# VHH binders against Phototropic-responsive NPH3 family protein NPY3 (NPY3), part 27

Target 1, 272 residues: Phototropic-responsive NPH3 family protein NPY3 (NPY3), of Arabidopsis thaliana (Mouse-ear cress) (q9fn09r205to476)
Amino acid sequence: DWWVEDLAELSIDLFKRVVSTIRRKGGVLPEVIGEALEVYAAKRIPGFMIQNDDNDDEEDVMEQRSLLETLVSMLPSEKQSVSCGFLIKLLKSSVSFECGEEERKELSRRIGEKLEEANVGDLLIRAPEGGETVYDIDIVETLIDEFVTQTEKRDELDCSDDINDSSKANVAKLIDGYLAEISRIETNLSTTKFITIAEKVSTFPRQSHDGVYRAIDMFLKQHPGITKSEKKSSSKLMDCRKLSPEACAHAVQNERLPLRVVVQILFFEQVR
Short names: E, the ipSAE of ESMFold2; O, the ipSAE of OpenDDE; V2, 0.75 times the mean of E and O plus 0.25 times the DockQ between their complexes.

## First folded at step 19 (VHH; framework vhh_enristomig)

Design t1 (from r4 with T50D; at its last look DockQ between E and O 0.13; V2 from the best seeds 0.00; counts 0 for: pae O 9.2 > 2, placed apart)
Fold by ESMFold2, look of step 19:
Structure t1 (fold): chain B 272 residues (1-272), chain A 118 residues (1-118)
Amino acid sequence: as target 1 above (272 residues)
Amino acid sequence: EVQLLESGGGEVQPGGSLRLSCAASGFTFSKYWISWYRQAPGKQREWVSDIYEGDSTRYAESVKGRFTISRDNAKNTLYLQMSSLRAEDTAVYYCARETWDAGEMDVWGQGTLVTVKP
């Protein structure tokens, strides 16, 4: 809609008044309101689209905090109104500008409801300057915890099992890709942190464990200093019986894997 | 025989759009993580975008918001939808398959040229 782009020129006070009026009148889809918020955020929040927190253009962090809190307060409650990627960018900004706890918790809850819609790129959020890691892994761990908590509650209510299993399967694939990427880049990623994240989704349905294998192998390749016990613990994350023939063919030649794992793969391949 | 074949390149005006295709043969496309790379004349090849299992994606900062990677596993075809093209997007674009040796690319296409003219 034409008014979406024009609203991004307004001060935050005028923007809020216009959007509030539109919401009060009704008749505009929540998705259009969400688009207006996203366009506004992209134009008016420094570093929002680039995810770079080292800008020195920030003259008043309090002003940016207030702007961001206002935008979060205007989010329509409908899940389809905003993308998971947009919600994740809002969360990252809310931490950077030290927004209130309530706003951060609400964003995390909203992201958890639709985490299966996120992309690996959405989860690769830069850590604040001065940290030891390139990416903020703790934020992602929180989002996974929220997703797990919500899916466990839905399982207790016996709502739609097929939809819940589909969401879990998609999140499992997402996290496999995420773990591979943080393993590739983060030389200081501990075995404990890798396993902790992987275990949160380890019981989720997967058609194969090829993605888990790729994540484990990337971790082993990029962290050659880990102990034999750590290699064993990491390798237990995959079920060798669920590897495709192609993955098995590579794994049996993979000198990074513990010998016991290679033997198990060879055993299962003989029974196929 | 494992092959990747790019198509859809051409000349386009600044601000224009173009859709690249990468046809795969000889392997099950959905089991692999696939990437787009590009190489401007006289420059090193640079990463553009990845697609993972489940069709999750990642983009280089220079193309984020303008390019969209996708694939059709039934057709064994990868796509790169490019919009808001700029002169600096002029390059030969390649698709590549990540090997089972994680992080290494073992199959490359021949490339397709995209030229953004003034």
Scores: ipSAE 0.460, ipTM 0.798, lowest interface PAE 3.0, mean pLDDT 85
Fold by OpenDDE, look of step 19:
Structure t1 (fold): chain B 272 residues (1-272), chain A 118 residues (1-118)
Amino acid sequence: as target 1 above (272 residues)
Amino acid sequence: EVQLLESGGGEVQPGGSLRLSCAASGFTFSKYWISWYRQAPGKQREWVSDIYEGDSTRYAESVKGRFTISRDNAKNTLYLQMSSLRAEDTAVYYCARETWDAGEMDVWGQGTLVTVKP
């Protein structure tokens, strides 16, 4: 809608008033409201669309924080009112601008409801400066937790088990991919954190454990100094029986894997 | 040479349908996750859908119920059946290959333009 662009020219206070009035009058779809918010954010929040490393002064950060918090408060309640991509951008900005916990929690909740829509890049959220890791891994854990919570709620409402399983499978694939990527990028990722995140989706239905294997392999590759025990623990995340023939072929030649795991894979291949 | 080549883009009216194709060559197509991405003018590239085997498919919420991803391994071709097209679906659509070892998108097509307008 053409008027959405015009709204983006308004101050945040006026924007809020106008949008509130529109919502009260009715007749406008929540999706349109969401669009207006997204357009406004894109225009008014630095680095919203394209993340940059430009550091604003403290005063600017506070202003941006306030702006972002206001936008979050304006989000329509309807699940389909905003895209997962927009929510992810809001979340990334919320972390960057150090928004309140409540806003981050709300965004995490909303993202959790549609986590299967996210891609691996979406989950690479930069942590505030001074942290142990470049990326906020804990926030991803939170997103998974929210997803699980929402799934459980659906189950209570007698939603189709098949739908939930499909959603879980999709999220499992997503998280497997994320774990592989974050292992590659984040050299300070601890074994404990890796396992903790992996375990959150370990019970999710999967067609194969190839994704898990890839994640494990990447982790091991980037952590050559981990203990034998840690190697074993990380490898237990994978069910060797659920590997594709291609993954098996790769795994049996993988010197990073514990010997026991390799033997197990060989054994199961023979039984196939 | 490893390559992906998209086709099938064009202009379509809102509510219309379009089928995109992605032809793969230079690698064992059936062994890879393959994805559709799209990039609208002035926007970031966004994930649309991906597929490995038959029932192993995912969709962005924005396209769920409207788009269907499929593949023909015998033809080394990925498909995206788009229905109920909207103006916001206007974008250049790309197919991409996901790497085995890191899950990165290491191969991209040149893209095919889809324009939804009255």
Scores: ipSAE 0.008, ipTM 0.245, lowest interface PAE 9.2, mean pLDDT 88
ESMFold2 (binder alone), look of step 19: mean pLDDT 80; pTM 0.806

Design t2 (from r4 with T50E; at its last look DockQ between E and O 0.12; V2 from the best seeds 0.00; counts 0 for: pae O 4.8 > 2, placed apart)
Fold by ESMFold2, look of step 19:
Structure t2 (fold): chain B 272 residues (1-272), chain A 118 residues (1-118)
Amino acid sequence: as target 1 above (272 residues)
Amino acid sequence: EVQLLESGGGEVQPGGSLRLSCAASGFTFSKYWISWYRQAPGKQREWVSEIYEGDSTRYAESVKGRFTISRDNAKNTLYLQMSSLRAEDTAVYYCARETWDAGEMDVWGQGTLVTVKP
């Protein structure tokens, strides 16, 4: 919508007044309000399209924090009004500009409702400076926890098993990919953190455990200093009976895996 | 025989668009993680984008918002939709399949040349 681009030229105070008036009068879909917010954020928040922690001074950070908090407060409540990708960009910015806990909590809740729509790249969120890790893993745990909480509530209400299982299956694939990638790029990823995240989605339906195997193998490859006990704990995350023939062929020759796992794979190949 | 074959390269004006294709054969295409790479003359090959099982994606920072990776599993074809092309995007583009040895590519296409006019 062309007027959306014109609104992005306004100061935040004017933008808020115009959007608020439009919402009060009605007749504009929440998706259009969401588009207006996304266009405004892209134009006015430095580094919104790419995560950047290069702030010149404290005054500029405070101004961007206020702008961001205003935009979050303006989000329509309707699920379809904004994309998961936009919500994650808002969350990334909220960390960078140190927004309040209520804004972060609401963003996390909204992202959790749509987590199956996220991409692996969306979840690679850089941690605040001075932390132990380059990437913020705890924020991703929060998003997964919100998803699990929401699906458990839907299960209790007996809404729809097919919809819920499809969403869980998609999130399982997403998290397998995330675990593989974060294992590759985050030197300081602990075995405990890897297992904790993997276990949150361990009961979700999967057509195969090939993705789980790829995540485990990447973790073992990139963290060679872990103990034999840690290797065993990590390897128990996959069900060898659910590996494809291709994954089995690689796994039986994989020196990074505990011998017990290799033996289990060979045993199940005999019966398959 | 496992094969990847790129097509769709060509010459384009700055700001223009191109769609690259990568035809795959000899393996279960939808189960593999597949990437686009590029190599400009005299430079090292660099990663551009990856698509995972389930069609989740990841992009290099230099192409985010301008390039879109996708695939059609019925046709065993990977795509890279490129828009807002710049001179620095000039390169030979390759598709590559990630091997089971984590993080390594075992099958590469021959490449397709994209030239963005100065």
Scores: ipSAE 0.606, ipTM 0.853, lowest interface PAE 2.0, mean pLDDT 86
Fold by OpenDDE, look of step 19:
Structure t2 (fold): chain B 272 residues (1-272), chain A 118 residues (1-118)
Amino acid sequence: as target 1 above (272 residues)
Amino acid sequence: EVQLLESGGGEVQPGGSLRLSCAASGFTFSKYWISWYRQAPGKQREWVSEIYEGDSTRYAESVKGRFTISRDNAKNTLYLQMSSLRAEDTAVYYCARETWDAGEMDVWGQGTLVTVKP
């Protein structure tokens, strides 16, 4: 809609007033409001589309923070009013601009409702400067928690079990992928954190645990100094019976895995 | 040999429908996430959809509500039902397997051309 682009030229205060008026009058779909917000964000928030580290001016940061918080407050309540991708971008920016906890929580909640729509890259959220990790792993944990909470609420409302299982399966795949990737790029990822995140989705429906194996293997590869106990604990995240033949073939030759796990895999292959 | 082979491409009018197929061989098809990608002329390849089991499906925003991904594990075949086709859907469509060890798409088909023209 042409008017969406025009609105993006307005100051945040005027934009808010106009959008509020439009919403009060009715007749405009929540999705259109969402689109207007997204277009406005893309135009008015530096680095919104592409993360750029160049905002060194504190005053600018405060202004951007305020702008972002305003946009978050303007989000329509309808789940389909905005895309997961837009929400993720808002969240990333909210972290970058050090927005209030309430806004971050709201974004996390909304993302949690749509977590299956996210990709691994979406979950790579930069941590504040000075932290132990480059990426904020805790925020991903929060997103998973929100997803679980929302799923439970849906179950209570007699939503089809099938839909929830599908969603869980998708999220499991997402998180498996995330764990593999974050293990690869984040050398300071602790075994405890890895396991904690993995455990949140360990009960989700899967036909294959290949994704989990991949994550485990990547973690072990990047953490050669972990203890035998930690290796064992991390390996317990996967069900050896649910590995593909290809994964099994790889796993039995994997020197990073505990011997017991390898033996288990061999045993189950013989019984198949 | 691990292979994917797309078929079903062709010319269709805007608003029309087309069903693509991807035949898999050489690996345990049912244990893999499989995706559709497309590449329009002069554009980068883009992800379209993926499937694992049952209704465990995801779609790019641009095709949501119009495309349906499905699979028949007994036939080792992936499908993409396309409806309400648009000119912007014109592309070579590829199926791809996501690897269990690297998390990348390691096997690609040769692609099948879909042309949406009035």
Scores: ipSAE 0.029, ipTM 0.297, lowest interface PAE 4.8, mean pLDDT 88
ESMFold2 (binder alone), look of step 19: mean pLDDT 81; pTM 0.814

Design t3 (from r4 with S30D; at its last look DockQ between E and O 0.89; V2 from the best seeds 0.80)
Fold by ESMFold2, look of step 19:
Structure t3 (fold): chain B 272 residues (1-272), chain A 118 residues (1-118)
Amino acid sequence: as target 1 above (272 residues)
Amino acid sequence: EVQLLESGGGEVQPGGSLRLSCAASGFTFDKYWISWYRQAPGKQREWVSTIYEGDSTRYAESVKGRFTISRDNAKNTLYLQMSSLRAEDTAVYYCARETWDAGEMDVWGQGTLVTVKP
């Protein structure tokens, strides 16, 4: 809609007043309000569309913080009004500009409602400078926790199990890919952190555990200094009975795995 | 047995669009993580985009917002929709399958040349 581009030229205070008036009068779908917010954010927030290295240190953090907090306050309550990708971009910006805890908590809640719509790339959120890691892993833990909490509430309310299981399956695949990527990148990723994240989705339905195996193997490959106990603990995340023939063929030759795991794979392959 | 074949490269002017295809044989895409890479003249091969099991995606910063990776599992074909092309996008584009040996690509296509005229 061309009028949303015109609204993006307004100061945040005028934008808020115009959008609030439009919402009060009704007749505009929440999705259109979401579009207006997204266009505004894309135009006014530095680096919103593309997260990269900080190239613009001249921006006033206080001004950007106020802008972000206002945009978050304007989000329509309807789930369908905004995309998961937009919400994650808002969350990334809110961390960068040090928005208040309430705004970040609300963004995390909304992202949790739609986490199955996220991409691995969305979850690779840069950590604040000076940290031990390139990417912020704790924020992703929070998003997973929100998803788990909300799926537990839907289960309690006797919601459709087919839709809930499909969402869980998609999130499991998403997190397998995410774990593989942070394992590839983060030399300081602890075994405890890896296992903690993986266990949050360990009971979710999967057609196979091939994705779990890929994540475990990436972790083992990129962290060769871990102890035998840590290797054992990490390897228990996968159910060897649920590996595809292709994954089994690789795993039985994989010297990174504990011998007992290799023996278990060979045993299950014989009885299959 | 396992093969990847890229197509769809060509010459295009800046700001133009192009769609690359990668046909797979000997395996199905749905279980594998598949990537596009590119190699510009005189440069090292660089990662462009990955599609994961479940069709989740990731993009290099240089192409984010301009390129879209997708696949059609029924046709066993990977796509890279390229838009807003720049001279810097000139390269031979390769599709590659990530092996079970984590982080390694075990199957590469022969590549398709994309030229964005200056």
Scores: ipSAE 0.647, ipTM 0.858, lowest interface PAE 1.5, mean pLDDT 86
Fold by OpenDDE, look of step 19:
Formats: C-alpha cells, sequence, structure tokens
Structure t3 (fold): chain B 272 residues (1-272), chain A 118 residues (1-118)
C-alpha cells in the first residue's frame, strides 16, 4: 500500500499518532499495521536489514532504542499480524541497542509463538559487546522456553495434538541445526549450555535424530578436552535407534563418540 | 557416484536477477546440509548461504535480503535465487555438501560463472 511508504517518512511520534488513529477508526487489518511497522523499521532503524557496526554515537543509540521500543509497543496483538522474521530483526536490534527487558521479553514471547517459522540464521543473535560469547545463547534458550510455554497453553485449549507435534518437530530440527552451528562458531560454548538447550527439545517428536547427532558431533569436535562424563551426557541426547543409515555409517567410525554409543549403534544396525 | 552440478550462471545487469541450480546425485539429498559458495576473481572463496535440515537457512551478510536458498527434494536440486545483483556479486558460484564431520565439505560442484556487468 502506497500510504505505508508515506508513513515511513514521518517522525516516530507522528507515525505513532497516525497509526493509533488508524487503528481506532478501524477498517485496517492488523497485518497492514504490521507491514507499516516493518517498513518504518527498515527505513528508520540503522542496520535493521543488514547489521552494520558503524553506529558508535551514543546519542544515536539512545534515539534508536527509543524508536525501537516505540515500535515494539505498537505491535498488533494478533499473532499473524507480523512475520517471525520481522520479530527476529526487532529482537536483534533490541539487543544491539540495549532496549529494555520488557521489550525483549515481549519480542521473545511473540517469537516463541512462531518459533517454527524461524531459521538457523535468525537464531544467531549477536551478544552485547564484552560478553564471553559473540552470540547470545541465552536468548535462544528463552525463545525455546517461550515456545514450550505457548505450546502448553495451546494444548490446554484443545488444539489438535497433531499441529503441536508438527510444530515441535520443526522446532527440534531448527534447534538441532542451531546447536550444530553455534558449536562450530562459538568455541566458548560450554558443555552445560549445550546440553541445557538440547534437553529443552529432546522430548520433541522426531522422525530422525540425525540432526541431534550432527550437533553432538560438531560439539565434540570443537571440544576435544571435554571429560568422558561430558561426552557421555552429550551423547545421551540422541537415540541411536533413530539414526539414518548414513548417520549410522558415520557414527560407527566416529572416534569422538563414546565406545558404548558406537556399540549401541552397531547393535541396532544388526537388528534392523 | 556422489556429484553436484551447478548451472544457471551467466551475464546479468546490475539490479538484475538470476537463479542458480545445483543438481545432486548419488546421495540422500534431504539429509544433508548444502551450501553455496562463491569465488570472485583474485579473491578467496567465500560462504554465501546454507540450507539445513528442515529447510532452515542462513546467509552471509553481504547477500541477506537479496539471495534466497531453497531446495526441491523431489528433484534433488538446490537453488539460489539472486536478486538486486551487484558488480561485487560477480564470481564463480559453487554448491557444496557438508559432511557429517563438523563443518567439512566433501563434495563440490564445478561451479557456474555469474557476471554482473552494466
Amino acid sequence: as target 1 above (272 residues)
Amino acid sequence: EVQLLESGGGEVQPGGSLRLSCAASGFTFDKYWISWYRQAPGKQREWVSTIYEGDSTRYAESVKGRFTISRDNAKNTLYLQMSSLRAEDTAVYYCARETWDAGEMDVWGQGTLVTVKP
């Protein structure tokens, strides 16, 4: 809609007033409001679409923070009013601009409701400067927690078990991919954190544990100094019976895995 | 034999679009992570995008919002839809399969040349 682009030319205060007026009058779909917000964000928030490290001016950061917080407050309540991708961008920016905890929580909640729509790249959220890790792993944990919470709420409302299972399965795949990538990228990822995140989705329905295996293997490769106990604990995250033939073929030759796990895999292959 | 074969490269004007394809054979396509790489003249090969299990995706910052990686499992084909092409996108584009070994690429295509020229 042409008017959406026009709105993006307004100051944040005027934009807020106009959008509020439009909403009060009715007749505009929440999705259109969401679109207006997204267009505005893309135009007015530096690095919103592409992360640029160049905003070193503190005053600018505060202004951007305020702008972002305002946009978050303007989000329609309807789940389908905004895309997961837009929410993720808002979250990334919220971290970058050090927005308030309430805004971050709200974004996390909303993303959690739609977590199955996220990509691995979306979950790679940069941590504030000065942290132990380049990426904020805790925020991903929060997103998973929100997803679980929302799923439980849906279950209480008699939503079809099938839909929830599918969603869980998709989120499991997503998180498996994320764990593999974050293990590769983040050398300071602790065993405890890895396991904690993996455990949050370990009970999710999966047809295959290939993704989990890949994550485990990546983690083990990047952490050659972990203890036998830690190896064992990490390996317990996967069900050897749910590995594909290709994964099994790799796993039985994988020297990083505990011997017991290898033996288990061999055993199950013979029984198949 | 495990193979990847890129196609779809060519000359395009700045701002134009191009769709690359990578045909896979010899392995279960949907179980692997597949990535696009590119190598510009005189530069090192760089990662462009990855598609994960479940069709989750990741992109290099330089191509975010412009490129879209996808796959058709029924056709065993990986795609890279490129839009808003720039001169700096000129490169030989490769598809690569990631192994089960963490971060290792074991199969590479021969590449397809993309040239963005006015």
Scores: ipSAE 0.891, ipTM 0.955, lowest interface PAE 0.5, mean pLDDT 92
ESMFold2 (binder alone), look of step 19: mean pLDDT 81; pTM 0.814

Design t4 (from r4 with G54D; at its last look DockQ between E and O 0.60; V2 from the best seeds 0.00; counts 0 for: pae E 10.7 > 2)
Fold by ESMFold2, look of step 19:
Structure t4 (fold): chain B 272 residues (1-272), chain A 118 residues (1-118)
Amino acid sequence: as target 1 above (272 residues)
Amino acid sequence: EVQLLESGGGEVQPGGSLRLSCAASGFTFSKYWISWYRQAPGKQREWVSTIYEDDSTRYAESVKGRFTISRDNAKNTLYLQMSSLRAEDTAVYYCARETWDAGEMDVWGQGTLVTVKP
């Protein structure tokens, strides 16, 4: 028996031929094809489980690029066929092996369809080359933009608000956590970039704005030299009325916040 | 009272595995970022791994691919699965809760000793 694990032993050319034949015959669910691709990628792509940028051998890069592009081309179109985590690993590899822009765009589109399934750690993607930042923040913006675009299409079709709101809430929680962590670990995160990302999800439903508060506070703590105007702009991202009692208790003592924000928090605590 | 209590430490051979537990009481585990730290004899305490409120994870480079952090919020327990252990992993391991002052830990456990035999 040469099931999914046995297929991963094949060369990429044989693997593609076998999978193509299985697809032609029919009777195999797209989820099984997705599993086969995932197992193959895990065995054959260097660093697939952990992103790294150790690819200075041109022949090795070309081989891995070709392998990765082949696997991306074989992805079933059905949303349920592959996990968001697998797609993100493919995206990370596509950056490392410098795959074509079309493959990265397609991966970003698919990840956007499933973004609510991602975790903060998934979004910590190393930058491909000498930019200002260690982590690629622009790629995360792209993923959020894809999610927003697709939810806007669902809204046009009068899809159920409950389903769409649940996805938006999960993504808001994800991005709030991402902003907190990237603020902590990325020395060169600009105020403009922080606000731009936060604004993309600012209207999404949230049970509370505690996550937004933690992200703002982390950013302020790690960037003590920002201007009064920048502090004001960052602080506008949260709705003080939506802070939990625990967050309010912390925030009213927080010297990093603008005084006007602290006063607003105290006012809303008095009226509820 | 907010408390963290580690367990599961012990002696292990190089290449072996060990699973640490950290039981929490007095707070809701799922609302906080929780980390593992370690301190080797004569060294400063160093960060090992963090799990965030959404269950995403981060790891120090020295342990990536060998350690896995997880938690069970129903049991209010944090775990560190340690594999492929090396002599340099010998340390007292602590769990800690991050404060609202980002990057600071306000609750520490008592620690559990992990010894990787030579």
Scores: ipSAE 0.000, ipTM 0.351, lowest interface PAE 10.7, mean pLDDT 83
Fold by OpenDDE, look of step 19:
Structure t4 (fold): chain B 272 residues (1-272), chain A 118 residues (1-118)
Amino acid sequence: as target 1 above (272 residues)
Amino acid sequence: EVQLLESGGGEVQPGGSLRLSCAASGFTFSKYWISWYRQAPGKQREWVSTIYEDDSTRYAESVKGRFTISRDNAKNTLYLQMSSLRAEDTAVYYCARETWDAGEMDVWGQGTLVTVKP
């Protein structure tokens, strides 16, 4: 809508007032409100669309923080009013601008409701400077927790089990991919954190554990000094029976895997 | 034989669009992570985008919002839709298969040249 672009030219205060008035009068879909917010964010938040490191002015950061918090407060309550991608961008910016915990929680909740729509890149959220890791891994854990919470709520409301299973399966795949990438990128990823995150989705329905295997292998490769116990624990995340032939072929030659796991894979291949 | 073959490269004006294709053969395409790389003249090869097994995607910051990676598993083909092309996007574009082993690339295409010129 043409007026959405016009609204993006307004100050945040005026924008808020106008949008509030529009909402109060009714007749505008929540999705349109969401669109207006997204367009406004894209225009008014530096680095919103493309992460730029150039925000060195503290005063600017405070203004941006306030702006972002305002936008978050303006989000329509309807789940489909905004895209997961937009929410993720808001979350990333919220971390960058050090927004309040309440806003971050709200964004995390909303993202959790539709986590299956996220991409692996979406989950690579940069941590504040000075931390042990470049990426905020804890926030991903939070997102998964929110997803689980929301899924449980849906189950209580007699939603279709099939829909939930599909969603869980998709989230499992997403997280498997994330774990593989974060293992590759983040050398300081602890074994405990890796396992903790993986365990959150370990019970989710999966047709294949290829993603888990990839994550495990990536992690093991990046952590050659882990204990046998840790190696064993990490490997337990994978069901060897659910590996594709291609994954099996790789796994049986993988020296990083525990011997027992390799033997199990060989055994199951013979039984197939 | 495992192979990747890029196509779709050419000359385009700034702001234009181009769609690259990467045809895969010799392996179960849907089971692999596939990535696009590019190498500009005089520069090192750089990662552009990856599509994962679940069709999730990741992009380099320089191409976010402009490029879209996708795949058709039935056709064993990887795509890169490029829009809002810039001069700095000029490069030979490669598709690559990622292995199970720490995301290393074991198969590369020959590349296709994209030239963005006024």
Scores: ipSAE 0.378, ipTM 0.748, lowest interface PAE 1.6, mean pLDDT 90
ESMFold2 (binder alone), look of step 19: mean pLDDT 82; pTM 0.819

